# Designs tried in a protein design chat: VH-VL binders against RNA-binding protein 12B-A (Rbm12b1). Part 2

Target 1, 77 residues: RNA-binding protein 12B-A (Rbm12b1), of Mus musculus (Mouse) (q80yr9r283to359)
Amino acid sequence: FYVHLKNLSLNTNKRDLRNLFRDTDLTNDQIKFVYKDERRTRYAFVMFKNQKDYNTALGLHKTVLQYRPVLIDPVSR

## First folded at step 11 (VH-VL)

Design k3 (from j1 with heavy chain E100Q)
Fold by ESMFold2, fold request of step 12:
Structure k3 (fold): chain C 77 residues (1-77), chain A 119 residues (1-119), chain B 112 residues (1-112)
Amino acid sequence: as target 1 above (77 residues)
Amino acid sequence: QVQLVQSGAEVKKPGASVKVSCKGSGYTFTDYYMHWVRQAPGQRLEWIGEINPSSGYTKYNQKFKGRVTLTVDISASTAYMELSSLRSEDTAVYYCARDQGYYDAFDIWGQGTLVTVSS
Amino acid sequence: DVVMTQSPLSLPVTPGEPASISCRSSQSLVYSDDNTYLNWYLQKPGQSPQLLIYGVSNRFSGVPDRFSGSGSGTDFTLKISRVEAEDVGVYYCMQGTHYPYTFGQGTKVEIK
């Protein structure tokens, strides 16, 4: 189960995302920041192991993280 | 309001160096790449390089070889461009520009700094 | 370096009439993420450049809807549906797909 995170701050790290999704069972290997060549973008993908965590994550759509509302969209893989 | 304010015009001799400052205000400085672009009189815009203030990552246009250095002072929300071994063809207006983070498009530009290289 | 070629380089216009500016790249501007990194800027007389269009067709915030962008691959167009006096200046296309980032020569739009 994958979600597409958009509008992330360039300051956001995996610890920040684990804290955002603290009500799920999320580890660093489930988080992939998107790069264009070697430059960081405002996108990431997060994989959730079960549907409950996936639905919990989608419910956090537009939560403010580091002064930016994080957009969270479903992805089928 | 979001602003980029650059240092004033410079007059330099060939072989000298120039360091242009660009102070950002009204936004989180480390959340945006900063780019430098120049425009010689009557010429197209020319990309010099970029810096990520949060990581220190830089990328330079190879045309400038090792003559350009981009730095930041995060505590002052200020970016700097230093160009060394100046030549007459380096006479241009130098701009800093903020990268919005989408399509590598520059959404906020400084007012420009005229650097004149003449003997 | 990717060469960006604009046409025309000089575009005298009568206010109220449409204008069209072409930009062609020497290589495809489609990146591996399926996005096209083609942006348009206007530099008004005595001013810094300002962003008009990003990602081919997205109008930047505050840009009037008389400005539109289109195109794909290597061929792109900026259109102004009804030119106004404040639209005078030099229009630049820019590509962000390939390093170094490069700009077109500029198209100077001026009142006839």
Scores: ipSAE 0.592, ipTM 0.900, lowest interface PAE 1.5, mean pLDDT 94
Fold by OpenDDE, fold request of step 12:
Structure k3 (fold): chain C 77 residues (1-77), chain A 119 residues (1-119), chain B 112 residues (1-112)
Amino acid sequence: as target 1 above (77 residues)
Amino acid sequence: QVQLVQSGAEVKKPGASVKVSCKGSGYTFTDYYMHWVRQAPGQRLEWIGEINPSSGYTKYNQKFKGRVTLTVDISASTAYMELSSLRSEDTAVYYCARDQGYYDAFDIWGQGTLVTVSS
Amino acid sequence: DVVMTQSPLSLPVTPGEPASISCRSSQSLVYSDDNTYLNWYLQKPGQSPQLLIYGVSNRFSGVPDRFSGSGSGTDFTLKISRVEAEDVGVYYCMQGTHYPYTFGQGTKVEIK
């Protein structure tokens, strides 16, 4: 179960994202920040291990993190 | 109001160095890449490089062959561009520009700093 | 380096008439993420450049709807449906897909 995070602050780190999704079982290796070549972007992918956590994450859409509303989109495979 | 304010005009001799400052206000300074662009008289815009104020990451136009150094002072919300070994062809207006973070577009520009290099 | 070529370089326009500026890149501007990093700027006389269009066709905040961008791959166009006096200046396309970022020569829009 994957989500695409958008509009992240450049100051956001994996700990911040784990705090955002604190009601889920999320570890650092489940988070991947997106880079354009070597530059950090405002995007990340997060993998959840179960449907419950995935749904919880989707429910946090537009939660403000470091002055930016985090956009959370489901990833289709 | 979001704005970038640059330091004043500079007049330098060939071989000297110049350091231009760019102070950001009205936004979280560390949350946006800062780019530097110059424009020689009657010429097109030329990209110099970028810096991530949060991480210190930099990327330079190789045309400058190591003569450019980009730095930031987070406490002062200020970005700096230093250009060494100045030559006459470095005469230009130098701009700092904020990267909005999408499509690498520059949404806020400084007022520009004229750097004149002449013997 | 990616070469950005604009045409025309000079564009005199009568107020109220439309204007069209072409921008071509020497290679595709489609990045591996399927985005196209092509932006348009306007530099009014004596001023700093200002963002008009980003990502080929997105109008920047506050930009009038008479401005529109289109294109794909290597061919892009900026259109002004009805030119106004305040639209006078030099228009630049810029690619941010490949390092180093590069700009077009600029198109000078003037009122007849």
Scores: ipSAE 0.897, ipTM 0.961, lowest interface PAE 0.5, mean pLDDT 96
Fold by ESMFold2, fold request of step 12:
Structure k3 (fold): chain C 77 residues (1-77), chain A 119 residues (1-119), chain B 112 residues (1-112)
Amino acid sequence: as target 1 above (77 residues)
Amino acid sequence: QVQLVQSGAEVKKPGASVKVSCKGSGYTFTDYYMHWVRQAPGQRLEWIGEINPSSGYTKYNQKFKGRVTLTVDISASTAYMELSSLRSEDTAVYYCARDQGYYDAFDIWGQGTLVTVSS
Amino acid sequence: DVVMTQSPLSLPVTPGEPASISCRSSQSLVYSDDNTYLNWYLQKPGQSPQLLIYGVSNRFSGVPDRFSGSGSGTDFTLKISRVEAEDVGVYYCMQGTHYPYTFGQGTKVEIK
């Protein structure tokens, strides 16, 4: 179960995402920030191991993190 | 109101250096890459390089390698471009431009700084 | 360096008529993420450039519906469905797929 995070601040780290998804069982290895060449983008993928956590994460769509509403979209695979 | 305000025009001799400042306001300075672009009179725009204000990551156009240094002062929300070993062909308007973070498109531009290199 | 070639370089237009500007790149602008990093700017007389279109076809906030972008790979087009007096200036395409980022020569749009 994957979600695509969009519109992230360039200052967002994995600890910030674990805190955002604190009601799920999330570890750093489930979080992958997206890069273009060597530069950080505003995208990340997060894998959830069960449907409950996945649905919890989708419910946080547009939550403000570091002054940006984070877009959380479903992704298969 | 988001804006970029650059330092004033400069007149330099060949071989000198120039340092142009670009102060950002109305947004989180470290959340956006800053780019520098120049335009010689009547010519196309030319990309100089980029900097990530939070990490200090830089990338330069190879055309300027060894002559350009990009820096930031986060506490002042200000980016700097220093160009050394100036030549007459470096006469141009220099712009700072903010990268919106999508498609590497520059959504906010400074007003431009004219740098004139003459003997 | 990726060469960006615009045509025409000068485009006199009667107000109310359509305008079309071509931009061609010397290499494909499709990046490995399947996105195409092709953007359009307008530089009005005496002003800094302003973003019009990003990612080939996305209108930037506040850009009128008469502006549209299209294309793929190496061939791109900016269209103005009905040119207005405020549209006068030099239009530039820019690619962000390959370092260094490069711009086209510009197309000067003017009222005839």
Scores: ipSAE 0.526, ipTM 0.883, lowest interface PAE 1.8, mean pLDDT 93
Fold by OpenDDE, fold request of step 12:
Structure k3 (fold): chain C 77 residues (1-77), chain A 119 residues (1-119), chain B 112 residues (1-112)
Amino acid sequence: as target 1 above (77 residues)
Amino acid sequence: QVQLVQSGAEVKKPGASVKVSCKGSGYTFTDYYMHWVRQAPGQRLEWIGEINPSSGYTKYNQKFKGRVTLTVDISASTAYMELSSLRSEDTAVYYCARDQGYYDAFDIWGQGTLVTVSS
Amino acid sequence: DVVMTQSPLSLPVTPGEPASISCRSSQSLVYSDDNTYLNWYLQKPGQSPQLLIYGVSNRFSGVPDRFSGSGSGTDFTLKISRVEAEDVGVYYCMQGTHYPYTFGQGTKVEIK
């Protein structure tokens, strides 16, 4: 179960995302920030281990993190 | 009100160095890449490099062969571009430009700083 | 480096008439993420460049709907449906797909 995070602050780190998804079982290795070459982008992918956590994550769509509403879209990999 | 304000015009001799400042306001300075672009008289815009104020990451146009140094002072919300070993060909208006973060588009530009290199 | 070639370099237009500017890249601007990092800027006389279109066809905030961008791969176009006096200036395309980023020569739009 994968979600695509959009509109992330450049100041957002994996810990911040784990805090955002605190009601899920999420570890750092399940989070992957997207880079354009060596540039950090405003995107990330997060893999959830079960449907429940995945649904919880989708429900947090537009939650503000570091002054930016985080866009959370479902993805198929 | 988001804006970038650059330092004033500079006149330098060949071989000297110049350091241009760019102060950001109205936004979270560390949340946007800062680019530097120059425009020589009658020439096209030329990309110099970029910096991530948060991480210190930099990327340079290799054309400058190590003559450019990009830095930031987070406490002052200010980006700096230093160009060393100045040549007459470096005469141009230098711009700082904020990267909006999508499609690497520059959504806010400084007013420009004229750097004149002449003997 | 990716060479950006604009056409025409000079574009005199009558107010109310449409305008079209072409931008061609020496390499495909499609990145591995399937995005195309092609942007358009306008530099009005005596001013700094300002963003018009980003990502080929997305109009920047505050930009009139008279402006539109299109294209793919290596060929791109900026169109102005009805040119106004305030549209006078030099238009630049810019690619951000490949390092170093590069700009076109610029197209000078003037009122006849």
Scores: ipSAE 0.897, ipTM 0.961, lowest interface PAE 0.5, mean pLDDT 96
Fold by OpenDDE, look of step 11:
Structure k3 (fold): chain C 77 residues (1-77), chain A 119 residues (1-119), chain B 112 residues (1-112)
Amino acid sequence: as target 1 above (77 residues)
Amino acid sequence: QVQLVQSGAEVKKPGASVKVSCKGSGYTFTDYYMHWVRQAPGQRLEWIGEINPSSGYTKYNQKFKGRVTLTVDISASTAYMELSSLRSEDTAVYYCARDQGYYDAFDIWGQGTLVTVSS
Amino acid sequence: DVVMTQSPLSLPVTPGEPASISCRSSQSLVYSDDNTYLNWYLQKPGQSPQLLIYGVSNRFSGVPDRFSGSGSGTDFTLKISRVEAEDVGVYYCMQGTHYPYTFGQGTKVEIK
């Protein structure tokens, strides 16, 4: 189960995302920031291990993190 | 309210160095890449490089062959561009520009700093 | 480096008439993420450049809807449906797909 995070602050780190998704079982290995070449972008992918956590994550859509509403989209496989 | 304010015009001799400052205000300084672009008389805009104020990451146009150094002072919300071993062809208006974070587009520009290199 | 070629370089326009500027890249601007990093800027006389269009066709905030961008791959176009006096200046396309970022020569739009 994957979600695509958009509109992230450049100051956002994996710990911040784990805090955002604190009601889920999430570890650093499940978070991958997107880079354009070596540039950090405002995007990330997060993998959840179960449907419950995945649904919890989707429910946090537009939560403000470091002054930016985090856009959370499901990833179609 | 969001703006970039650059330092004043510079006049330098060939071989000297120049350091231009760019102060950001009205936004979170560390949340945006800062680019530097110059415009020589009668020439097209030329990209110099970029810096991530948060991480210190930099990328340079190889054309400058290591003569450019980009830095930031987070506490002062200020970006700096230093160009060494100045040549007459370095004469140009130098701009700092904020990267909005999408499509690498520059949404806010400084007012420009004229750097004149002459003997 | 990716060469950006604009045409025309000079564009005299009668107020109220449409204008069209072409921008061609020497190689595809489609990045591996399937995005095209092509942006348009306007530099009015005596001013700094300002963003008009980003990502080929997205109007920047505050940009009038008479401005539109289109294109794909290596060919891009900026259109002004009805040119106004305030639209005078030099228009630049810029690619951010490949390092180093590069700009077109600029197209000078002026009122006849």
Scores: ipSAE 0.892, ipTM 0.961, lowest interface PAE 0.5, mean pLDDT 96
Fold by ESMFold2, fold request of step 12:
Structure k3 (fold): chain C 77 residues (1-77), chain A 119 residues (1-119), chain B 112 residues (1-112)
Amino acid sequence: as target 1 above (77 residues)
Amino acid sequence: QVQLVQSGAEVKKPGASVKVSCKGSGYTFTDYYMHWVRQAPGQRLEWIGEINPSSGYTKYNQKFKGRVTLTVDISASTAYMELSSLRSEDTAVYYCARDQGYYDAFDIWGQGTLVTVSS
Amino acid sequence: DVVMTQSPLSLPVTPGEPASISCRSSQSLVYSDDNTYLNWYLQKPGQSPQLLIYGVSNRFSGVPDRFSGSGSGTDFTLKISRVEAEDVGVYYCMQGTHYPYTFGQGTKVEIK
C-alpha cells in the first residue's frame, strides 16, 4: 500500500513524517524521499503494511507540515 | 512579502575575487533551493549553480570549474556567491533566484548585482 | 550543453494583437520522471526576470490568462492572446532537464 506525498518542505525529514503519521505503524524503511539526480524534490513515497494505516494516511491529505499543506495521493505501484 | 535583496555593485580588477550576497525575507529560507544566474551585456542568461540551504548540497555549471563557491548563512537567511580569478568576460549582472521546487522554475529573483571587471 | 533557440528574436506588436514565441531545444526536455522542465520568464525593461510559465503550460500565480504555453519534446511555444503595453520586455525560455540549465537567446517584444 503506497501513498505519494507531494508539496513537502525541503526541511522535512523521516522523523517529521513519522510524527505526521503517528496513528500508524510506520518506520524509516517505509519512507523514500524522491530525488531528481542528486537534488531533493518535494515528493516522497510511503509504504503502509495494512489497509487501516493506508486509509489513515490518506485522511491526512492537506495537513500542514512546516508551512506547506502535504498532498497525499494513492499509488498503485 | 517574499523578497531577495542583493549586495551593491562591485568594480574589480582581473584576477581578483568578488562575493555577492543575497538576503531572503518573507519565507522559510531553508525550504527552497537558491540559484545564481548572470547576464553579460548582449549575452544570454547563464546559470552558475545552485545550493540547497537545508542540506548544503551544491551543483555548479562546469564552465566555472573551480572558480565559483556557493554558501549560505542560515541564521542570516543569506546566500553568497564567490567568483575568483575574475576576467573581463565576467562583467555581468549577477542574480540570485529562488527555486519554487517544481520544474526547477525560479519564482523570485533578486534585483541583480552589477560586477564590472576592468583593467 | 542543451542549446535553446528562440524565434523570433525581435517581435514588434500592435496592442491588442496576438503574439507567439517559439523555443526549440537541441535535446528532448522530457526527464525520466516524465516531466518536461521547460519554463518561461519575462524581463521587463529595467527589471529582473519574472516567472510566467513553468513545466511547459502551468501559469505562475498572478500571471494573466492571456499568457499560455504549449509544446512537447523539443518544440515549445509561448502565446499572448492580446498583447498589452505592460507585456513589453524580453522573453526567455529555460530548460531544467539537463545540467547545466540553459536559456534561450531572448525574444524582445515591443510596441510598434
Scores: ipSAE 0.587, ipTM 0.901, lowest interface PAE 1.6, mean pLDDT 94

